# Ledger of designs, part 2: VH-VL binders against a5d7b1r34to270

Target 1, 237 residues: a5d7b1r34to270
Amino acid sequence: APGSQRAALYVHWPYCEKRCSYCNFNKYIPRGVDEAALRRCLVIEAQTLLRLSGVRRVESVFFGGGTPSLASPHTVAAVLEAVAQAAHLPADSEVTLEANPTSASGSRLAAFGAAGVNRLSIGLQSLDDTELQLLGRTHSARDALQTLAEAQRLFPGRVSVDLMLGLPAQQVGPWLRQLQGLLRCCDDHVSLYQLSLERGTTLFTQVQQGALPAPDPELAAEMYQEGRAVLREAGFR
Below, E stands for the ipSAE of ESMFold2; O stands for the ipSAE of OpenDDE; V2 stands for 0.75 times the mean of E and O plus 0.25 times the DockQ between their complexes.

## First folded at step 1 (VH-VL; framework fv_teclistamab)

Design t4 (at its last look DockQ between E and O 0.03; V2 from the best seeds 0.00; counts 0 for: pae O 15.0 > 2, placed apart)
Fold by OpenDDE, look of step 2:
Structure t4 (fold): chain C 237 residues (1-237), chain A 126 residues (1-126), chain B 108 residues (1-108)
Amino acid sequence: as target 1 above (237 residues)
Amino acid sequence: QLQLQESGPGLVKPSETLSLTCTVSGGSISSSSYYWGWIRQPPGKGLEWIGSIYYSGSTYYNPSLKSRVTISVDTSKNQFSLKLSSVTAADTAVYYCARHEITMVRGVTSYYFDYWGQGTLVTVSS
Amino acid sequence: SYVLTQPPSVSVAPGQTARITCGGNNIGSKSVHWYQQPPGQAPVVVVYDDSDRPSGIPERFSGSNSGNTATLTISRVEAGDEAVYYCQVWDSSSDHPVFGGGTKLTVL
């Protein structure tokens, strides 16, 4: 907030490798991206925002948007350095990067760590290959688990995973098994996201045309309730 | 230690409904980690999964039996039950209740039945 | 539907090694579990997730899974090992646990 002594900073990366079937955000598929120019813009924006707001201490930085893991570690480092120049960025500040399994090799993740990232949010979405394909994701369940393993190795106790629910034709049992399986290899944070069909998306069109069944809100509700119970039992908040 | 025990009539007439109850002891049925299932075995034959239930009430049935099968759970009694309607001689079998554990292996879902009841023979005969 | 194929019977002399196979299309990509069912008793898991053993199951029992065949191996077979053995997988396409037909192990 403007005038606040402390703040959380959000950094938006506008590019994705591929547009997800359910996503209606204004994201771009990189075609000849001048990352240097983008880096300069991000740096200027961060510094301008911090200076105008009067923020003196940044408690957290979050790299999100499209697929921030597509950014070079150098870009991430440059932004963090710019933040540190404009405000106090404590060493214990939470610096989170959203990562897609398709763009998150062990070496790249390590480089992000070296750049100043100390927390990862993995866009796993599903551990079912059919669901992943439905969502327009390019990674497999195996890829996701491999990424998760590397993330946990590099960022122990600082890995969050996103799991979607309420997909077309998705059933409670299989979904719960995904969650339960996930919890056996993830012990930090799991975020459950219910699918929302948005106009203008591929998924919306497919459902509208009858190519895919409409999501069942009752099943989604059941997934959410049972999922919450599973998470609670596993010690998650 | 966890124990499961089947109970119910050992004889059912054709076209009637087979009803069994599984009583769980040594552990709570209200566990988010497990499902509770029924498996049957005709005399001298192999194993056939009938269906499973989650403690919340979510059920999953063998497609070949789905139209005739109802599984329910009573968390207050630590029990779950099986109803199989319109029985015929083909439904004569030893019926087992079991718990199946869920895990993830190499990116694929895996569950197996880790605890079994002793089984109860149900004979369909006029 | 997914099908698991087991030989109806396997015979082995005491002290020898028994191998029971379970065939399935690309079964190597699945997680295979094995149950032992002694005569007149309920099944008991002896191997799960291809090669893991539950507590209390002797090391003589081992499992492998690759390609189109999973195998339960019982070394140093004893008279008490005589039973019907079933393989089982989860079919994610049909949301259905699938059992093999069972293999009767006879100890000669």
Scores: ipSAE 0.000, ipTM 0.482, lowest interface PAE 15.0, mean pLDDT 90
Fold by ESMFold2-Fast, scan of step 1:
Structure t4 (fold): chain C 237 residues (1-237), chain A 126 residues (1-126), chain B 108 residues (1-108)
Amino acid sequence: as target 1 above (237 residues)
Amino acid sequence: QLQLQESGPGLVKPSETLSLTCTVSGGSISSSSYYWGWIRQPPGKGLEWIGSIYYSGSTYYNPSLKSRVTISVDTSKNQFSLKLSSVTAADTAVYYCARHEITMVRGVTSYYFDYWGQGTLVTVSS
Amino acid sequence: SYVLTQPPSVSVAPGQTARITCGGNNIGSKSVHWYQQPPGQAPVVVVYDDSDRPSGIPERFSGSNSGNTATLTISRVEAGDEAVYYCQVWDSSSDHPVFGGGTKLTVL
């Protein structure tokens, strides 16, 4: 069967939770999860997907989903090797890892670089501490910016920042001021993501129960359009 | 200058637990860049990896030895340790501690031991 | 499990070139590392990532890796090069390092 000859690979964390029948994903060792089992699961999934899809060249790899920066650099390296063995992974391929500021210390980021990661996507989400609390983040805006600075030192010109829009009670003006402030601290690019209310989350439940106003899709669309204009005027993609 | 030094009893009785410690000097075991491992070499034979540990306590074991092996780390003493239970004469070997990093070079996983302790002979005998 | 095959021994005259092979299925797709173990001493990495040398290792040590065979080449061999040499790769299927059986280099 025909598949893509060239592709981008998305590696979901924690992917093995629902799909891997071959790994002992939920076996715990003292002081945490059996990470060797998790590595095996991700490796098998990557190899199987590449073989079944007929992909012969992988032009980029993206580690996303939950919090990939919680993964061992060893796990990331193993997946990248599996990809290189199943298909051609060029030396200049973009390998991006999503990082949460809380779990992305400078030493940990450096280790991911050693494992083969050459780009970072920092999940900053907001520069407003009240909004960070609403999102369940355990870090402050100041701590997140410190992590960003360290990431830029280790991956110069190859760090993108994720900023959320469309949060409950969020207004266009204050959000645009956050974006403008962030642009003073960024050296690569900024990605704008609209809040998606997922069923089963605390935020979804609070909106359903009337404790928080529902996000306004029209206001979110306005933020996105205005934000894109600000980014273009500042020379960002 | 990084140095690793093994220590522990040179003689262990059959059925007992072999216990060794590796002391790291000239560098911190709490480095996020490195894993700390144990390799053994029976007399006249080749090298066999036993397992490795990250400073967080995360462990990786040789499947052939996993049921008998425990590796632990003590960051306050800059040490990591090996316990191998239910030993037999087949466990007689020189035991090395070593440092390793895993990385990708030109799209391929690179996993090698860059610093080794001098090794300590452990004989299993009554 | 993945297997690396080395000849048990290789003999060479001083000043000549020694070649130590490491055979493995599709080993050219893996990174091969080489360790030198002099008599009574701990192993020392002499070549890593197929062909790179650690600081302090003489340039007469070199490596290559293609197809099913990796080779450690030691030019202008000296008596002090007598040692057992081990190759090593990372085995993705078993998720651990695999060592060859070792090759004893004897300088005649």
Scores: ipSAE 0.006, ipTM 0.477, lowest interface PAE 10.9, mean pLDDT 80
Fold by ESMFold2, look of step 2:
Structure t4 (fold): chain C 237 residues (1-237), chain A 126 residues (1-126), chain B 108 residues (1-108)
Amino acid sequence: as target 1 above (237 residues)
Amino acid sequence: QLQLQESGPGLVKPSETLSLTCTVSGGSISSSSYYWGWIRQPPGKGLEWIGSIYYSGSTYYNPSLKSRVTISVDTSKNQFSLKLSSVTAADTAVYYCARHEITMVRGVTSYYFDYWGQGTLVTVSS
Amino acid sequence: SYVLTQPPSVSVAPGQTARITCGGNNIGSKSVHWYQQPPGQAPVVVVYDDSDRPSGIPERFSGSNSGNTATLTISRVEAGDEAVYYCQVWDSSSDHPVFGGGTKLTVL
C-alpha cells in the first residue's frame, strides 16, 4: 500500500481591518464583504486542494492572512467541515485562529471555539501605545490586555501572543520590561520577531525619508538574545 | 520624580472592609512597564506582599489573601486602591503601596519594588 | 512555597564591615534584591539583581549571590546604616515576590 500523505493546512483570510505600517502584503480594508460567497469559495478551494494534492490526513489548520477574526464563525466551521469531509481531521488536531484585539470580542471568541477553533494567536505586537501607533495598530495596550485576558479565560493554556522588537528608538531595558509584564499575563506561548523594513510599507517610507530613525540591528540582536533568555527562564517556548 | 502616597481610614472595625488608595505623582500609572503593588507589615514584623495590578486592570494576589482582596486602578485619577474584606486584628499593619519594577541586567529575570509610599498604619479594633 | 532565611540580627562596630546573609535553596540561580528599612520609615532598595546599586547608593553597599547564599556587604559601617535589611526574590513557581524575614543591623 502506498504511503499516506499528511499536511498542515493554512487558510488565508483575504481582508484586513486596516493596512499595517509594517506589512508588505497588499491587504484589503472591507468595504462590503459577501461572507456567504467567500465561504463557498474557501470550502471549494479547500476540498479541491486536498483532492488534487492527495493529502489523506490534516494534522493542523491555521486561519491566518489578513484579519481572520473578521470571518464569521460559520465560515470557520464550514471550512473545517469541508476539510474533515475531504481528509482525516483528527478531533485533537490543532486549529489556530489569528485574532486582533479590535475585531475579536469575547462573544466572537467563544463562537470561534464552538466552530472548532482550539487555539488563538493574538496579534498584540506591543504593550506600549506609542509603539502601537508607530505600527499603525488600531488598538491600545489596554485593549490588547483586555482581549488577552478574555482569550485566556475562553482558551486556557491555548493562547499565544506575539511581541515585536527592533522598532525605531527602542531600548533593551524598557522592551524587556514590556516582555516580562506580558509573561505575567500569558499561559502558553510568546513569539518574538524582529521588525523587518519591507519595501512598499508605510514604515519603510518613513525611515527612508528620515521621519523615523533607522532601526539598530545590533540593538535588535541584543534584544532578541535577552528576550529568549527571559522566555527560557520562565519556561516559555 | 515619582512619588506614592497612601490614604484612607486608620481605624477599621472587625469584620468590616479595609479601604486604601495610593496616589501616584511625578509619573504616570498608565505605563506599560510597571505593576503597582500593596505590601503590608504588622508592627514589629516582616513584609508581606498582598497583590499587584497592571494599569489595564489585570491583578495578581497573594494566595493566602486572595479570597478577601480586591485591587483596582483608576487611570484618570492616577490612583490604585486596595480593599480587604472581613478584617480581624491580624490585619493590623502598616500598609505600603509600591511600584513593581522588572529588569534583566545579567540575563536573569529580576523583579523588585523600586518606589515605596510612606506607609499608613491601619488598626483593626473595636 | 519558596523560603528565604535571614539571621534576625547582626552587630558591627563603626568603620567595620557588616555581612548580612540570605539563604535559599539554589538562590544562586535567582536574582536577589535588598532593601534597607530605617526605623519608622519605608523600605528603600539598596541593591538589586544581586550586585547592582540604584543611583545615590554608595559603593560601600555591595552584593553577591552564589550557591545557597546571597550576601549584602556594607563596608565602613556608619551609625546611619542602622536598619532592618530584607532580601527578596521572584519565585517562578508561585510567580510573585518572596521576602526574607529581615535582619536588624545594630551599629555598636
Scores: ipSAE 0.000, ipTM 0.399, lowest interface PAE 15.0, mean pLDDT 80
ESMFold2 (binder alone), look of step 2: mean pLDDT 93; pTM 0.943

Design t5
Fold by ESMFold2-Fast, scan of step 1:
Structure t5 (fold): chain C 237 residues (1-237), chain A 125 residues (1-125), chain B 108 residues (1-108)
Amino acid sequence: as target 1 above (237 residues)
Amino acid sequence: QLQLQESGPGLVKPSETLSLTCTVSGGSISSSSYYWGWIRQPPGKGLEWIGSIYYSGSTYYNPSLKSRVTISVDTSKNQFSLKLSSVTAADTAVYYCARRSYYDILTGYYPFDYWGQGTLVTVSS
Amino acid sequence: SYVLTQPPSVSVAPGQTARITCGGNNIGSKSVHWYQQPPGQAPVVVVYDDSDRPSGIPERFSGSNSGNTATLTISRVEAGDEAVYYCQVWDSSSDHVVFGGGTKLTVL
């Protein structure tokens, strides 16, 4: 059977700025990371993967995993150059970077744009500061909205935001108000994600120990359905 | 230790192409840590960024000059070069080559930290 | 296009403090770098990322950046500090390196 001539490439950034309470990563904060060595590893991995797969054209690239906006723009540029050398990467290919508001200043976002990134996925997760603390986020809701506004100026029509539902103690009414507030500030790309408790995470342990109430699956389902209705009424997808 | 040296003709006729080369010594241009740039300064005036290049060949240009500028790199010679087409008297300037890095989680955002001595290019008939 | 505004000249007596300003819309949200250019020489960075100082640059040089104004401060000014000083930022909206017009520091 003939091999695939075209592909989407996922590039995994393995480090977080801070350990997230819902992440199942046993990783160190990158204080002593040798990014030049990591850059070499990612370049070799991309080249090897493309060679072994027989891919001739890469139509999209996604930088995800931990906190890709913590990566040096040099690393992003080097990976994209490696891809362009091993296969055809059209100038209009979708190159997406997941960004955490804490590590996504305007100068940094512009540098990622210069490196080849042309779309951003902003991990907002919540507009409630207490919920952000629960998730182990280091940014405030205000910081997240400022980052979103800056991203929209730099990448007009090319910014998506992620919003979580189903958090412990979260209620439908307040969450819908968060969503409606966000829609006043967003492009037409909003993704709703239901929290999944994963064994081995800090959040799972706190729920198991009774420090946090268990998320209610029925309330989460209600939030998702109501949220989708709000999105449809506002013309979002 | 690290040194950058500009070279090329000091006189260019109007409508022709200005060509300069920067030779890097005491360090490698084949480094993923740095970008290499061109900055110019007309006599008695301020600094203007022309553009920058990564060792892989990726380029970033001043939007006001983008239609006339080409920057290229030759890693085997440890050099990078500038071509500016359709020159006029307004392009008369001292041209500098310089090194800079992007924002890095370990080093932060850095300026142009090493500069060549500059070379005067006069556009005249 | 983003614009940085500097006064064309500043005069100061030896041993006094010179302050050179760099004005820009919301410049406090950007990283500002400062270059010293002595007559007939290439620029040398004296302050970077708002307030950091390169190795070899005297502690007399310092920087600040807030609101719409960044400032280079040179304390205990010496005759050898005479130069044109340029501020510089990266303008994220236009993906462009922007320099100020330069300030000629005269030590009289």
Scores: ipSAE 0.000, ipTM 0.405, lowest interface PAE 18.0, mean pLDDT 78

Design t6
Fold by ESMFold2-Fast, scan of step 1:
Structure t6 (fold): chain C 237 residues (1-237), chain A 123 residues (1-123), chain B 108 residues (1-108)
Amino acid sequence: as target 1 above (237 residues)
Amino acid sequence: QLQLQESGPGLVKPSETLSLTCTVSGGSISSSSYYWGWIRQPPGKGLEWIGSIYYSGSTYYNPSLKSRVTISVDTSKNQFSLKLSSVTAADTAVYYCARLWGSYRYEGAFDIWGQGTLVTVSS
Amino acid sequence: SYVLTQPPSVSVAPGQTARITCGGNNIGSKSVHWYQQPPGQAPVVVVYDDSDRPSGIPERFSGSNSGNTATLTISRVEAGDEAVYYCQVWDSSSDHYVFGGGTKLTVL
């Protein structure tokens, strides 16, 4: 029936500060990017999608893609306002923003909160600086943990962290030590992600050329299996 | 739209090897996001997982069938295949190929299925 | 070997709520998926990861999973919901995707 449909809305932010070695479709930030024009496009797209789909209630909003924490809080606010005008967006609905530690200062995180964001997903990926370099990350493990602590202060009980597994040359024991170390620094939710080797990425090319060993899917499956058991035993979601 | 289609002989003699191929269209089998699996269903009975494969060739097999099962992948043809050796009448079933969403969660669901192909083991 | 137990059949009147259970040791620690198999057709996933619905599946379908029992709930049952329903998990101790025996839903 028209107007009786419920949905979750995914808002894609297409830009990264630097292209990640495992990202295929993320764009480098061009000089003088016109965010006002991008904001207008995102607003129109959200309104059009909701109108054409007949969605009357949006139960959650997720800002993902490249590096959504690089976006202006004004852009986030404008999209959320457009959603609230086109459909019902309950005040207690989850509004999640993916944040990269490099672009997630305390003042910026607070501004996202003021814009309507009520949950953060911090893209930590690894606590090993060599692995972070492999992934093309610009932050250190220490910097990422500082960002996590600040996020937890601003969004108590509403911060999750992303940890990656299945990296080339990665071993189960050292990775489980990373996970256990992370559990001492967070209270609520940890998401485990297996590395995806997509064609067109720097990491894929390095593996294809023999510069890096190919990831072992069986070892990655073992990591996920053991990591999830550790998380459930510790009471994490 | 991604589609899966099973193909192979509908009739196999006891003691021989059952061989089936699944052709993937509308998407790439060389995706790190998915596993690809075989599930069977004897007439009037439930679903039984046979095995799954990742595009790199890594396999998981049902312990009850492991000694008789081989699954392989051919990324150049966008296909994966099942061989089940030493068949008996008990192997008569509809055989399905399916995509398993599991690159980030290997505990994923079989989200896209082929239509199934009936294989009868003549006795 | 890990085993999932489902009742063989459930009968409900149209408009009523059907509840299909899936029993397994410590199943609440696993991700449960539910499949609908209409007569003569391939299975279709109706609930994944305990409680999520694929696009196109009506909100009448919902799931829960805790302790030793997972449950598929179908509210306001329609004649078109008649099918065999299977639960499924990954058992990490044996590297095995385990299906339940199936529950035939009959709408009388």
Scores: ipSAE 0.000, ipTM 0.388, lowest interface PAE 21.2, mean pLDDT 80

Design t7
Fold by ESMFold2-Fast, scan of step 1:
Structure t7 (fold): chain C 237 residues (1-237), chain A 125 residues (1-125), chain B 108 residues (1-108)
Amino acid sequence: as target 1 above (237 residues)
Amino acid sequence: QLQLQESGPGLVKPSETLSLTCTVSGGSISSSSYYWGWIRQPPGKGLEWIGSIYYSGSTYYNPSLKSRVTISVDTSKNQFSLKLSSVTAADTAVYYCARVEYSSSWYDLGYFDLWGQGTLVTVSS
Amino acid sequence: SYVLTQPPSVSVAPGQTARITCGGNNIGSKSVHWYQQPPGQAPVVVVYDDSDRPSGIPERFSGSNSGNTATLTISRVEAGDEAVYYCQVWDSSSDHVVFGGGTKLTVL
């Protein structure tokens, strides 16, 4: 019967440093988290899923969800070792960790590298401090760019940044200027994420109550298409 | 019932490499629940962390010692070891091995819940 | 580099309460662990994660941590409590274990 011997593994980190205004997570404040117990659960789950699925080779691992850079490098190392014990995890497989600039010191990023992470996705989201405040981010654009520079030093050619589009009141021109500015600072890739207003989020409530205008889907689509063209042009440079 | 025991030469000459081994008995070093660490204490002075290792080989080192220190693990012998190169009289200390239990806090990589008895290493010609 | 400051000594009479402080910039955002080292012996953990006790440690040992100061409190002090006490944190910004300088508790 048809089956896959190769897989990509997604590891979900359920905790955020602060509840983001666009995140639909309940109160995931990490100060009381029993990470040792969570680590044991993730290890067991990874091994069990690989055994039950019959996967023999794991081509990539992605640590995502809330704020994976809040995870102990111990937990990341334990999961990767569990994967390597249950299946073949090649030395050159892509192991990506999503990092929030606020929780990603240079020494902590280096520790993730030692744990087996070989690629970072930095959740910048915006270069506009007003937009960062709207998103509930605790970092400034300047702080995020400093974290990006340190990440690029530690993971040369293997750092991507996440940029959001389709924010309330956001316009195509200013957003494209942010993207172009970011491309001068990036050495690997930029990932574009469209904001979705989900029920239960602070942003959804603010839009519902008229405190913020609703995002314009046509402007978001235009941003995405023009942004993709800019990225493609930069890649052919 | 789990015990840690340091072993290695008690005297090391200046400029040589200090080598110590910690033997774990009554339990397995191949546990995802623990790191394993080295701490030292010069006579009459305080505690100084040297580094910690996970059974996979992943390490954290004290930045002030990083250029001279290597910690390794041998899961087949249930041991982990410390090498500290280019020693001087300032490296004279009691060396402890310890088990590192994870903190309940997501940002804290642990505390030392079980210690060996310690072994005095004197750096002298 | 992150620094923890402890008083070098504290003296109490048997039956009194000893309070040993551990000062650090914004230490309340970190988890503090405390070790007891009797003369000539290896350290033992007496309080971890600010206020939790390992099994076998008497309830008269307690801890707190807020702002810039963590405190180890030993109530109804006994002669056998005489030791040097060390606080310890993991400094996530530099990824290293930081120990305080130690406080010698003298029971007279």
Scores: ipSAE 0.000, ipTM 0.425, lowest interface PAE 17.2, mean pLDDT 82

Design t8
Fold by ESMFold2-Fast, scan of step 1:
Structure t8 (fold): chain C 237 residues (1-237), chain A 125 residues (1-125), chain B 108 residues (1-108)
Amino acid sequence: as target 1 above (237 residues)
Amino acid sequence: QLQLQESGPGLVKPSETLSLTCTVSGGSISSSSYYWGWIRQPPGKGLEWIGSIYYSGSTYYNPSLKSRVTISVDTSKNQFSLKLSSVTAADTAVYYCARHPYTIYSGSYYRFDYWGQGTLVTVSS
Amino acid sequence: SYVLTQPPSVSVAPGQTARITCGGNNIGSKSVHWYQQPPGQAPVVVVYDDSDRPSGIPERFSGSNSGNTATLTISRVEAGDEAVYYCQVWDSSSDHVVFGGGTKLTVL
């Protein structure tokens, strides 16, 4: 289309600290990744894509994928510098980093802020320790809430949280109480995600073998509808 | 016409902090096209990179000096500064500030295209 | 840590070609920059990104980089080329700017 070339840039971090039971981003957890080499590849990719596409303005940058909070703040800074070199990255552009509570200490979050990140998406997924174990998370609900509090102090008004619904054996009432509890600890955006059971995951295998009940799509639909109502009543989006 | 000029005390006592400032003239430090760095050279020895900074405040430090070095930028004064703590006689050197462009090719970082004249800092009691 | 090795000195007669080597493990996969430092002066970049020249640097300065050796070549050497020459890379694995030890070029 004629006019200014504008784009949102998605930067994919391909590694997780631990392979999540519902996550299929990497086939194997690397014993060690040469992050400096990966940083170089991400910088080349960003510069090349922006140069070849003719993009003149990048209106937002999102660091997502596996666990971007596991990345060095220097890697994030290098990518953002590359973007600013290849195109116009306005001062008011939204630069979001997806963070997992297990890899997001206050000092690390502050370092991401210094690197150019101005918004965080915290993957809480659940406030129930049993559900977190089911999802393959290595953090507790307590750890997740502490990370959320630290994030809110460092990025006031710029933190969103993700909560999953439709987990095996999950019931509407307990899940709604969990959501209401979260709303008392968060005044930013909340996103609700329904569990997708993917082939090749540990969770899929456990359901297939009968070790876990299959997620109930009717209960998931009820959770979504009632959860949205709770969020609207509280003024969240 | 871009010019970089180092300034700061020429004599620092052992265990104290070495502080230098680089003033940029003829160009803006707030440019997205450049990093700003510090390199030192002990008398009769080779060049050693200390670190570099972007106008946003993002830094890279020499791993061997990282625990002692801080580089900061003041875009309102068009300056960037070096602080090196806990100095010893081994830190006696000519200190240079320099600019390096961000190239469009990865791995082509850190070509120092403009240098200050250098300032000798002697660490002695 | 990554190390660059340069000969300590090279001597050439005026009009000869000087070749200054920079040895490093798999240096051909890195971008090599070369600096000229005349006595008592700040360094000046003479070749960057293996073989590119900055504006104002004469064509008799050239570079190459492959395998384990990068080379700065100075053709038709002049007395004014006397200086210490440093090679330099950025080592991505350690986030370190690495300089060679320097080569003193003497024009006989």
Scores: ipSAE 0.000, ipTM 0.392, lowest interface PAE 21.1, mean pLDDT 80

